# VHH binders against DNA-(apurinic or apyrimidinic site) endonuclease (APE1L), part 8

Target 1, 364 residues: DNA-(apurinic or apyrimidinic site) endonuclease (APE1L), of Arabidopsis thaliana (Mouse-ear cress) (q5xf07)
Amino acid sequence: MKRFFKPIEKENSPAAKKPCLSPEKRDGDGDGVEEEKNQNEPSKFMTWNANSFLLRVKNDWSQFSKFVSDFDPDVIAIQEVRMPAAGGKGKPKNHEELSDDTKVLREEKQILTRALSSPPFGNYGVWWSLADSKYAGTALLVKKCFKPRKVYFNLDKLASKHEPDGRVILAEFETFRLLNTYSPNNGWKDEENAFQRRRKWDKRIVEFLNKTSDKPLIWCGDLNVSHEEIDVSHPEFFATAKLNGYVPPNKEDCGQPGFTPSERGRFGATIKEGRLVDAYRYLHKEQEMESGFSWSGNPIGKYRGKRMRIDYFLVSEQLKDRIVSCKMHGRGIELEGFHGSDHCPVTLELSKPSSEMEQNQVSN

## First folded at step 1 (VHH)

Design q9 (framework vhh_7aqx_2)
Fold by ESMFold2-Fast, scan of step 1:
Structure q9 (fold): chain B 364 residues (1-364), chain A 122 residues (1-122)
Amino acid sequence: as target 1 above (364 residues)
Amino acid sequence: QVQLQESGGGLVQAGGSLRLSCTTSGRTFSSYAFSWFRQAPGEEREFVGAISRSGGSTDYADSVKGRFTISRDNAKNTFYLQMNSLKTEDTAVYYCAAKYYWGSTYPKYDYWGQGTQVTVSS
């Protein structure tokens, strides 16, 4: 006598067990009973500073594609796209469209378009917010079944306006907003108003948070600041860092950009004023040297083994009880899990809304 | 949305052939890569073969290369495992599985069939 064991049944996840289909694909299967099929909102999120998205597509795409296929995010937020906006000599710029102004840019646009048409990316709608040159820029990929109601490219919720350098994409869903930002780096010196540009940016974020409190927020991206000593691998190294021996006149501006006392203090104030929860730190109270950082220095040079957490999911307090997981996917000091970037992907999973609210929607 | 239903298992003598079928429900068939796994009593499930979404790529366990062929028919929402030159060591319950993307390193599959018994006698 012998018995064959049954396969292990997978976890009952709405996204994994019920494929997310665009309305067009669902219509052909649903010709019998019409019910509202958009009751599910995105619950799985990823943010990643690609450090040139084109280079990731050229050199690292199979590795990143496997990661995306395995995690199956509903939303992917990208920073440092580093592709120029459409519009050539004598034409106005369209910051939502990749440039094809030269033969090289046409070929690069085709490379990106082909990659984003291949599995698993073909099931996502794509929004670009681009700079005028190969600098900065952001992208947002959202599964077609979860298409946002509105998308804005600025903090003021103005149609057809773009934040300079394509640093903002704001997506509006029925019950929450998703904000993807690439925060400007503070720099080492204020010679070109770098410190003042970052201070002005931080102030505009606070003003946005105060004006946009009617729905819960998920704010993600490269925020270019490590909040506390636990968020850097070597606090003393980062606190005492200098550019060619230069010391800023104010002590609160001293240290590594992203870890100065002034940046850290403003970030803490922003979290408090916006009533936000740092999802990673909410779940991970202790420093994790293997997997607690989103940025890693080059394995060759003085930044070897030096790491920072500067990529975040900050969620409104109303969402904190729904936080199931938040993970940094990079490991150790050799850029494992970084997929060619100096930043690793960061993910957030939220649970479904409470059973009581679901029961009230179904029972009454 | 996707359900997998297996057929074609049974008894066969060593050196014989069997064709297993896995029929899927729903319009999403063309969006999935498919695999066959097998499990003998008291052993872990092992990979047998896989076919990509387009059908342009296939992969096989070393133990079955040259003997087994995986194929798909998108018009019938069905994929197949043609098993030739069967050996007693091929005796197992065979499971079909569906995965959204080809080449994932994780062993997670989105959907599984119920299994079909294949017994190869000497």
Scores: ipSAE 0.000, ipTM 0.114, lowest interface PAE 20.6, mean pLDDT 81

Design x1 (framework vhh_8dlx_2)
Fold by ESMFold2-Fast, scan of step 1:
Structure x1 (fold): chain B 364 residues (1-364), chain A 120 residues (1-120)
Amino acid sequence: as target 1 above (364 residues)
Amino acid sequence: EVQLVESGGGVVQPGRSLRLSCAASGFTFSDYAMHWVRQAPGKGLEWIGNIYYSGSTFYNPSLKSLVTISRDDSTNTLYLQMNSLRAEDTAIYYCARDYYDFWSGPFDYWGKGTLVTVSS
């Protein structure tokens, strides 16, 4: 695939932050600091649809590595990894392991492994959730000092089966759960059950939310839906969009995938039923044309300047007072800050649960 | 099997007009929207415009007064008519087939391009 653009890199990089290390790697830190960090939970989160993680490593790694070093997230949720699961012909697939079944796949696995072993990424534990082919897939990177208790690869925690497209990673921490999802795109037609697939997915999400209310949730990822008109740059364009003039039979299914009345309505209902807060919109009440969108159309094409917010942090209501920051890092229409993807990184910062600790940190 | 072959480029004097052609094969041309894109020396790709199977056209606003896109489905040919050519129009011109997965970008196949040089 031909690359259309290259992100502008900043001339000065801020100083790299020291990695969060497990106790066995912290000989100089002292016992109190080591215990405090190991007992603390993640508070800085990033989600990014990489649009082929391998291509980002090959073509955009310097820019992305700098961004990760600068932001210093505790958790990185990746969507659209697009690497196949391990398992040769006639063997069961291991959906948590990158394939090395061919010479090309072995080389590609080595490229990813080397990149993720280099600073700042070597400081993170990595979980893969992969499809059978170079399609979909997700990854979760968590600083080693914040290792989750359990990690699941489907919405049903008791299921032994992986989500088939690798669209789910659920990490369980002591006081909250982190859900990383890559929601299936609705498509333009109900051919091959595309609309039905998205409706079933949305139902599974609601069922998950209803059965897992025992802990607060941070749900992030590419949710493939813009909730309200404020979440798209050109509401009329997206609402009236058609594939080659095709009009679906039901008016609720008309428009751009991700912005149909049907999808928007189900998403609103899901947020309400799950008692979730859209962290970005909670802090940013007005549309911001420069940095209010997570997806941008290719600068060359009919989607030039057309943008959507489809990547989210949705947090349980119990966590809303801890929301310090939620930002889309892409700007304008030339895909600045997108690091080679058509999605930009989205970040969330939560305050510490103790106000006493916060006061001690700022008191001089 | 899908092929797109641009032609009609060359050296042309400022102020003149030029028509580029793109011959398509290996797919049902009449079912696809088609695009024109250009790349000037040392610069990025610039979208010129597209034409749907219905004949409806959409243009880059910066170029709308200078170009016309048309198609002939009986010959599987896409055209770009350029008027009032300037030195700034010197570029390699590509035709491209529309791609329906909008998350992946607007094109799935490209021609190899045809060079247009505007100079006196």
Scores: ipSAE 0.000, ipTM 0.142, lowest interface PAE 20.1, mean pLDDT 82

Design x2 (framework vhh_8dlx_2)
Fold by ESMFold2-Fast, scan of step 1:
Structure x2 (fold): chain B 364 residues (1-364), chain A 118 residues (1-118)
Amino acid sequence: as target 1 above (364 residues)
Amino acid sequence: EVQLVESGGGVVQPGRSLRLSCAASGFTFSSYWMHWVRQAPGKGLEWIGNIYHSGSTFYNPSLKSLVTISRDDSTNTLYLQMNSLRAEDTAIYYCAKEDYGDYYFDYWGKGTLVTVSS
């Protein structure tokens, strides 16, 4: 047996330094040699496409809250918030604030606000990047003691610019950046330039990675692409998939959105260009049919048992030796561990940068 | 000036193997993934597969068991290994470079002809 003897009733171990002061309560950034040396930075991360965050709060909150309590992430990245940005008719939208423009939206905002004020969520600061309608949108929750130095809602690091549909949150910490993205789905047809939208998005990501190599990156989210055959449960099914028999004009655009040669090829180059490591695949070299996928088809119908890994943690090569664990938390074909979504949570744990810190943490 | 030059084509008997090469010049070969595409007489273009600097590959599922793509970035050369050749593999084989921006092939070679016959 190669197990450590640890209490089964123990809560997830928090950071060793019990109190964490907000930056506003620190007496000067230069005053505190111990805090300068052992800067307490996020090391536990979670990403989840909630497929309507409001719906998860209404129907699945107790099981998700338990999962968050058990894992105790420092950062939670959410995709598909599906709540509209604030701003009445005829006014420009504030894409960082939940709408209260109607009675229904005020009530829905109140439901979300109350849920995020309950344990364990009350200890997190919350940032929103929202679409104009109940579509797309992302959120970032960061423990208050790990408050990022800057937060941007675009790939160009401009304070006043927002990406369309609220697809980007970029948080800048002292020693690394965290990028949360909800990549646009390619779709089945190039109607309204859907393929072009995805190609332009992928180009902008590559440009971002080329311009921002000065600091290590953790890039997470729903990237809406399965890189290789090992990342789908049924490669032939996904490669030959068609919407009602439709065949795109270009061969490289054929197949399931997220598994076309076009999307897979650009994703591979993006990983290479950014000098990024796919944290899950770095630790898990073989296909895991029960737990190796982040998206699952509906248990009823044609996609029953059909699965894709499309939610990732991609880390700069400089961080690869710090990767302790990366896990897909969904299992089987009945959506166990998905908490009501068609995506399961994906987690990443990094060791702390100090040589004095133990890296062998056993999680539930 | 970007150039892609395919070689290794010719007449081969059914059931035999053949390796094609593509010599690349005029760009940083290691910074791009490369593709093999073929065109049989009277048919459209058929994508065979692609490969990255890391060695990661994608294949057309109908061809996966019959072909292997590899590359040597020290010599700027792309390879296509074909096994168990059939008459229907008769085609002009093209090496193609991918453009990041819009996922188009911005450069193609002139092709190398493979004829599979008894």
Scores: ipSAE 0.000, ipTM 0.148, lowest interface PAE 18.3, mean pLDDT 82

Design x3 (framework vhh_8dlx_2)
Fold by ESMFold2-Fast, scan of step 1:
Formats: structure tokens, sequence, C-alpha cells
Structure x3 (fold): chain B 364 residues (1-364), chain A 119 residues (1-119)
């Protein structure tokens, strides 16, 4: 008989398609209630660059909702929300709130609010990190029973300011941190300092990793870089790609944005410095042409069939033995499983800590 | 005192291989991306490739099939292996330290070592 999932994982789940369970009352509890985050922690994660979250809600939401219901993630990280922050017309921007400054924006906010109030999404707390206009932006959805202790919107936890483009959400859980980032694209030319902007971003990430090594990290999102030749469908095509024949002055900046020598080298250095494991590549040592990529070129034009892996789960070395599954959910070259985006969802499943590990975490 | 000292240059016949070394001192070698750059007579600087402290290597696409860069962090030494040498490979070869290749990105440079490809 054909099996479609791991028996132990799904057979041991009493509520695979249900909201996470509230903790049971324990004998001897007085005024105190055990914190949910001290009893339960997220173990199923999804990241997705929606390429306009509003467009996905309008055009693709039934397929995506089914995918979310079937996978039942504890955490959903979204990139390219592409909705403006609240404020404007002389008011300061609130980067955590969707704009309602115009009739159109109020209608769009209502569409998003209605979608996120529907099953399965109504069981998630939602955090927004938004830019001033319809570009960039991120969101984080976390099941209500796994509410994080703190949420930050910049890489520096002591900064009172949002990251200006809404590219960062950092969630603190009891035993680990979850970082959702939308890395800036390198661009084709160093116009408006695009190459320098990406180099500065990469440096800030390294500084963050060095400063915040006190807990294990799960770092996910659209990192806008394919690390190695195995991470692109056509290495020579991407390595020699040019915008209308333009060649940058420095050879290390040549090629497809996301696959230049500069970006790839800095990314490898960042993984090593942060003592991080690329969860997908840890499990999948060989290239998979059907399902090994998170980004796909438009089926119409020169990028037809050209694909990249640029969406990641990078986990601290301490968590690598807990990696059960990491999957790219897009298939082939016709954008199957992409739910209307040029990026597909990527998922990570971690095992629950062993009894000895749990005892060591609690007794220390 | 920071020093990068290239060695292994000299006269070599066309079609043969040559390995250059760069000995680094006076800074934390493990913290730097290391680069090879060359300058042929009467021409500008040409970037050959680099190796990050992760061990990841990146090459000028025009030279990728002809060269290999490696490093030994235990001896603070950078290497350039060159194969199938041609007259056009005649140049002064420089070792450089820095994360990014630009006029503000390279923190340190060596004196260079001359490679002459001739029969």
Amino acid sequence: as target 1 above (364 residues)
Amino acid sequence: EVQLVESGGGVVQPGRSLRLSCAASGFTFDDYAMHWVRQAPGKGLEWIGNIYYSGDTFYNPSLKSLVTISRDDSTNTLYLQMNSLRAEDTAIYYCAAGWEYDSYGFDYWGKGTLVTVSS
C-alpha cells in the first residue's frame, strides 16, 4: 500500500489539521498558569515570498489556504507583502499597521483582514512590518498557542526604529529565535548604490549573528542569493547573465543578481561565521530538477525553465539533528505549487526535543 | 606590521603549470577574504579570483578553467594554481586581503611576483 506521509509523524499527531491545543490544567495549579511557550514550542515552519500578498489573497487564496490547511504550519513567514504602512498626509508612519489613508487602501486592508480571519488563518497571531509604499514588507503568522515572548522589527534589538523597508521580523521564543528577512536584491548596476546597499545588508546580518549567539536561531526568508552552482538550474546562464549587454566594472559583481561571485562568497562566509546549517541542502545533497528550486522565471520569455533556490531555512548547528524535513513545494517549469507567485513555499519540520534534552533544558 | 609576500614567480614555458604562494603576517588571516590580482605589462589590474574564509572560491569567468585558488589558515598562506600557461598570462601577480574588490575594499596588498611565460 502506497503511503503519502511518514507514519510516525502523522499517526502521532492527534490534531494534524486543527489549531494547536491549549495546555491542560495541571493538578496543584494555584493562581499561576503555566506559560504556553514554556510547555509548547513551534516545530513546523513555512516561508513564502508572496510577490504582493494582496494579489495572492485576491487571485490564489483558495489554493494557498488548502496548502496551509494540509501542512498545518506553526509559523508562516511572508516576504513581499507590498502594502504601505499606516500614516501619511503629515502623520508619522506606523510600520506595524496596514494603511487605511485612502478608500482603495481601506478596501484592500479589509480584504486582507477578512482573509486572515478565515480558517485556518484565524488561529494565528499576525505581525506586519511594512514599507512606506507598495514594495518589500514582511509578515509573520504564529499560532496563538505559540505566542512569542517578544517581536522586533530590526536586527538591532535595542533599536526603537523599524527597518525602513519592513524587511525584518525577529521573534523570540523560550528556547530559540526565529528571524524572517527579505534581503534586498543586488540589482544589475550599481545605480543608487544597489551593490553597496546589499553589501551593507550582509554586513549587518553578520554583526547580528555575532551579537545574538546566546540562543539557537532559525533564519528564514527570501535571502536573494543562490549559494552554489547546485542551487541554480543553469549555472552558466546565471553566471554570464547581463542586463542588455552591460558588464559591471568589477568581475565579482558580474552575473545574475543573486548569483554573482560577491553575493555567493559573502553568503558562504555568513553561514560559516553564524555556525548555520542550510536545512534543505543538509537533507538533499543532490540536485533535484523538479523540486529543488524556490524561484522560477516567467514561463513566457528568456527565463522560461530558469530557476533558483533563494529562499532558505538556515538553522543553528545545535538544531541540525532535529531536522526531520525541509521541502521546496514548487514543481517543474509551469509554476505548479507557486500559488501565483514566482516563489514557492518552503517548509521546515523539526523533531520535538528528546526526554533527556528536555530534562537538560528544564533542569539547567 | 602587516605583510603579504608573494613567491613562486619566474620564467615558465607555455603549456606548463605554476603554483604561486602568498605568506600573510601581522593581521588575523582567518578574518579576511583573500584575492589574486594580476597586471600585464602596459595594462590595468585584472581580478583573477578570491577565496572567502568559508573556503568558497570565485573566479573571473574568463579565467575559471585555468586557475584554482586555495588557502591554508594554519600557515596563513594563500595559493594560486595556474594550468596551461600562455604568453598572455605574463604579468605581475598580487596577493590582496579584503572582503570586496574595489579601491576601498582591499585593506592590504603584496609587492607582487613576476611570472613570465616564454619559450
Scores: ipSAE 0.000, ipTM 0.210, lowest interface PAE 18.6, mean pLDDT 81

Design x4 (framework vhh_8dlx_2)
Fold by ESMFold2-Fast, scan of step 1:
Structure x4 (fold): chain B 364 residues (1-364), chain A 119 residues (1-119)
Amino acid sequence: as target 1 above (364 residues)
Amino acid sequence: EVQLVESGGGVVQPGRSLRLSCAASGFTFSDYYMHWVRQAPGKGLEWIGNIDYSGSTFYNPSLKSLVTISRDDSTNTLYLQMNSLRAEDTAIYYCAKDLEYWRGYFDYWGKGTLVTVSS
């Protein structure tokens, strides 16, 4: 049965990593251990649009597990979970819990639960923000030793509220904030108010960024926009793309969803308003055809070789000097490193400041 | 319930033409992009082309002069017309349903039909 295109995976796995455990699972009395962990912060981050997390667990889990074991991220942000929220007929939905309302959903929940209990995932706490159906949804996995102070599922920091479709998880740590978003696709036509939906979303993001906070931000996820020509493999193609011969009447709306002038302009304005740094582009000034894109067209479809960077780490300017690495893990045209998704994992690594590093930066 | 069944393969002489069919059932055929893909012995998958719900086609540039894709929505049938067949056209031919037309993600494939070009 060939229902999905699957790349061949390596036979070996990376070396096992020591689990990060909560204090109650450790040998010994915890005063020093708890103080040490309270001062520790996540420094390794990953974001990935799984294009159905359940399908990745069923079909691609071995290769994704190897990748996670090798990189050993402190935080994993997932987009397109595509699992429904719990809540039977006549009962309010619980958007933080996977549905078990039917026999099929109970089986699918068990598949996910088993996978997330296996190494290396058993060491992570998991938060879900889910839609009412098998659509959209996000997840956040955080090593248990780095438990956030607060987790919100909306941009207004309201308890028990979720953004529509489970598109937002905001985690507050002691010294920074992590925002995981799955931005709405702009669509090809304004027939279903897709352009308006995206404009309203962008406005809400700007309003969030304008709120006063003493903590710097790391904003990651599938932002569904390529900022500049360098962020697409074929600028001419993406700028002139059309659906079945349809051309929008306004030139600012012409092009592939994610690469219209309108979307690109608003995204640039949002980055400037939020005083954010695009971590990948800060380190990688030149276009890399092999490894510079987070989304790739199916290698056996009309979009073969067409690629976009639409998954980001955007960090507050205060954090830019701590950026050690930011990488797109997909390679080439054949979806190597995509782990069954049309998006590859994107990672960010931040340094920890030290007295020695501070002295090395001082020049009289 | 969703089924794609290819037919029309067989042994053909070089230089001849052949038409393959794909019978679709279990979904609203007229609403979806449909693709043809082939795999030669010992080789990887090669995309041939697609057809959208309005009948507009897009082809692999290496093959566009040799193939024509068409659809008959009244019979839920997809066609691949091949002309001037060569030995290198020997392959198993698959039809595939596109889940996300603008992302090229396939959700269903047929079992394939073998075409052998030989004298």
Scores: ipSAE 0.000, ipTM 0.234, lowest interface PAE 14.1, mean pLDDT 82

Design x5 (framework vhh_8dlx_2)
Fold by ESMFold2-Fast, scan of step 1:
Structure x5 (fold): chain B 364 residues (1-364), chain A 120 residues (1-120)
Amino acid sequence: as target 1 above (364 residues)
Amino acid sequence: EVQLVESGGGVVQPGRSLRLSCAASGFTFSSYDMHWVRQAPGKGLEWIGNIYDSGSTFYNPSLKSLVTISRDDSTNTLYLQMNSLRAEDTAIYYCAREYWGSDEYPFDYWGKGTLVTVSS
């Protein structure tokens, strides 16, 4: 019963009170109805690879809803939505809208719509970025009071072309940009051009970072790479992993997808070139075996106890002094805190912006 | 062309045993880890267990000693031995080849399945 009761203390806490934290609507009858020039920007962020968002809604939603209620994020970035884009036979695909082209898809869309209309999600605006099939896809939920100025669904804003797999959502706020990405997996072999697809993706990210350096960035999501040995539970296991004894021709491509020398090297170069800070590692300099990983292998398979940190918050150097916390919410090897996914939520909290005078005093 | 063909399903009385076979062709069977997966009517896929190319096995703990997986690399055949069958074991049983190249798909090839119905 308590799990379905709205906590009154959270609504009345100083940190949670107004405008986004009250479930009451802000419309034509009250304060905050009009757009306020001095309104605060988002400061609490969550990213989560849901490993099928629909399955999480069907099977795990009460636990995840409680977690969201407790953390109270301003922004929620989701990866692996795995729902097809609208636009059945004879119509152009709309990659920003859930398909209702079949009876099954209409029912699935209704399940998602009902879940996102229930507390605490009803206070969020929702953006979808979807593939043509039940593959990949991302979503962004932003509290209505923090509505972004613009949202893009590709890294190249000029082309207005949607990213084909729905792997990108870019939201523009007044003082920063938020990028939500679901990076493609590297694969084990160069079959299906998986190695080449990942290399091209990484290059596009670097080009994006160079073209958009005019404003601070928060880049989050499933980046499908563990940067350093500290980011995996078993470095030797992951570094020597093989698909049934297969050895790639290039030494740099050997190992577990997500932990090959080539992927790790490119990731380090990207962070350096983008002048980005890995928020979790900035605060947590030593390996944490309980809670230092965002992905965990199935407890009943050959990957039992094998874990990786592949979900990140990377922030522009200008934001590093505002980092208050960055946490992985999964624990141990039994998928505690994963809410049905093989990935756990990762959160970031930034301090609120100070006045111009106060910021000058901090910089001194 | 990779092919996996399951056989040995049918109607079985509760408490009896049954052995399923999977005939593999079109690839070097001895180099691949193999899995058994089942799907009961109206339910999702349930992983039963795997056998490594070395012959070592690992099973779903919920099935404990009720099942045994084995392989014969000389005939490219995978086996699932099931003991003490219960009505809840009624399912389509699939042979699957392990694939670690995708975070989306743990198996790259599946058979068509063989139906096991446990009823009196």
Scores: ipSAE 0.000, ipTM 0.137, lowest interface PAE 17.1, mean pLDDT 82

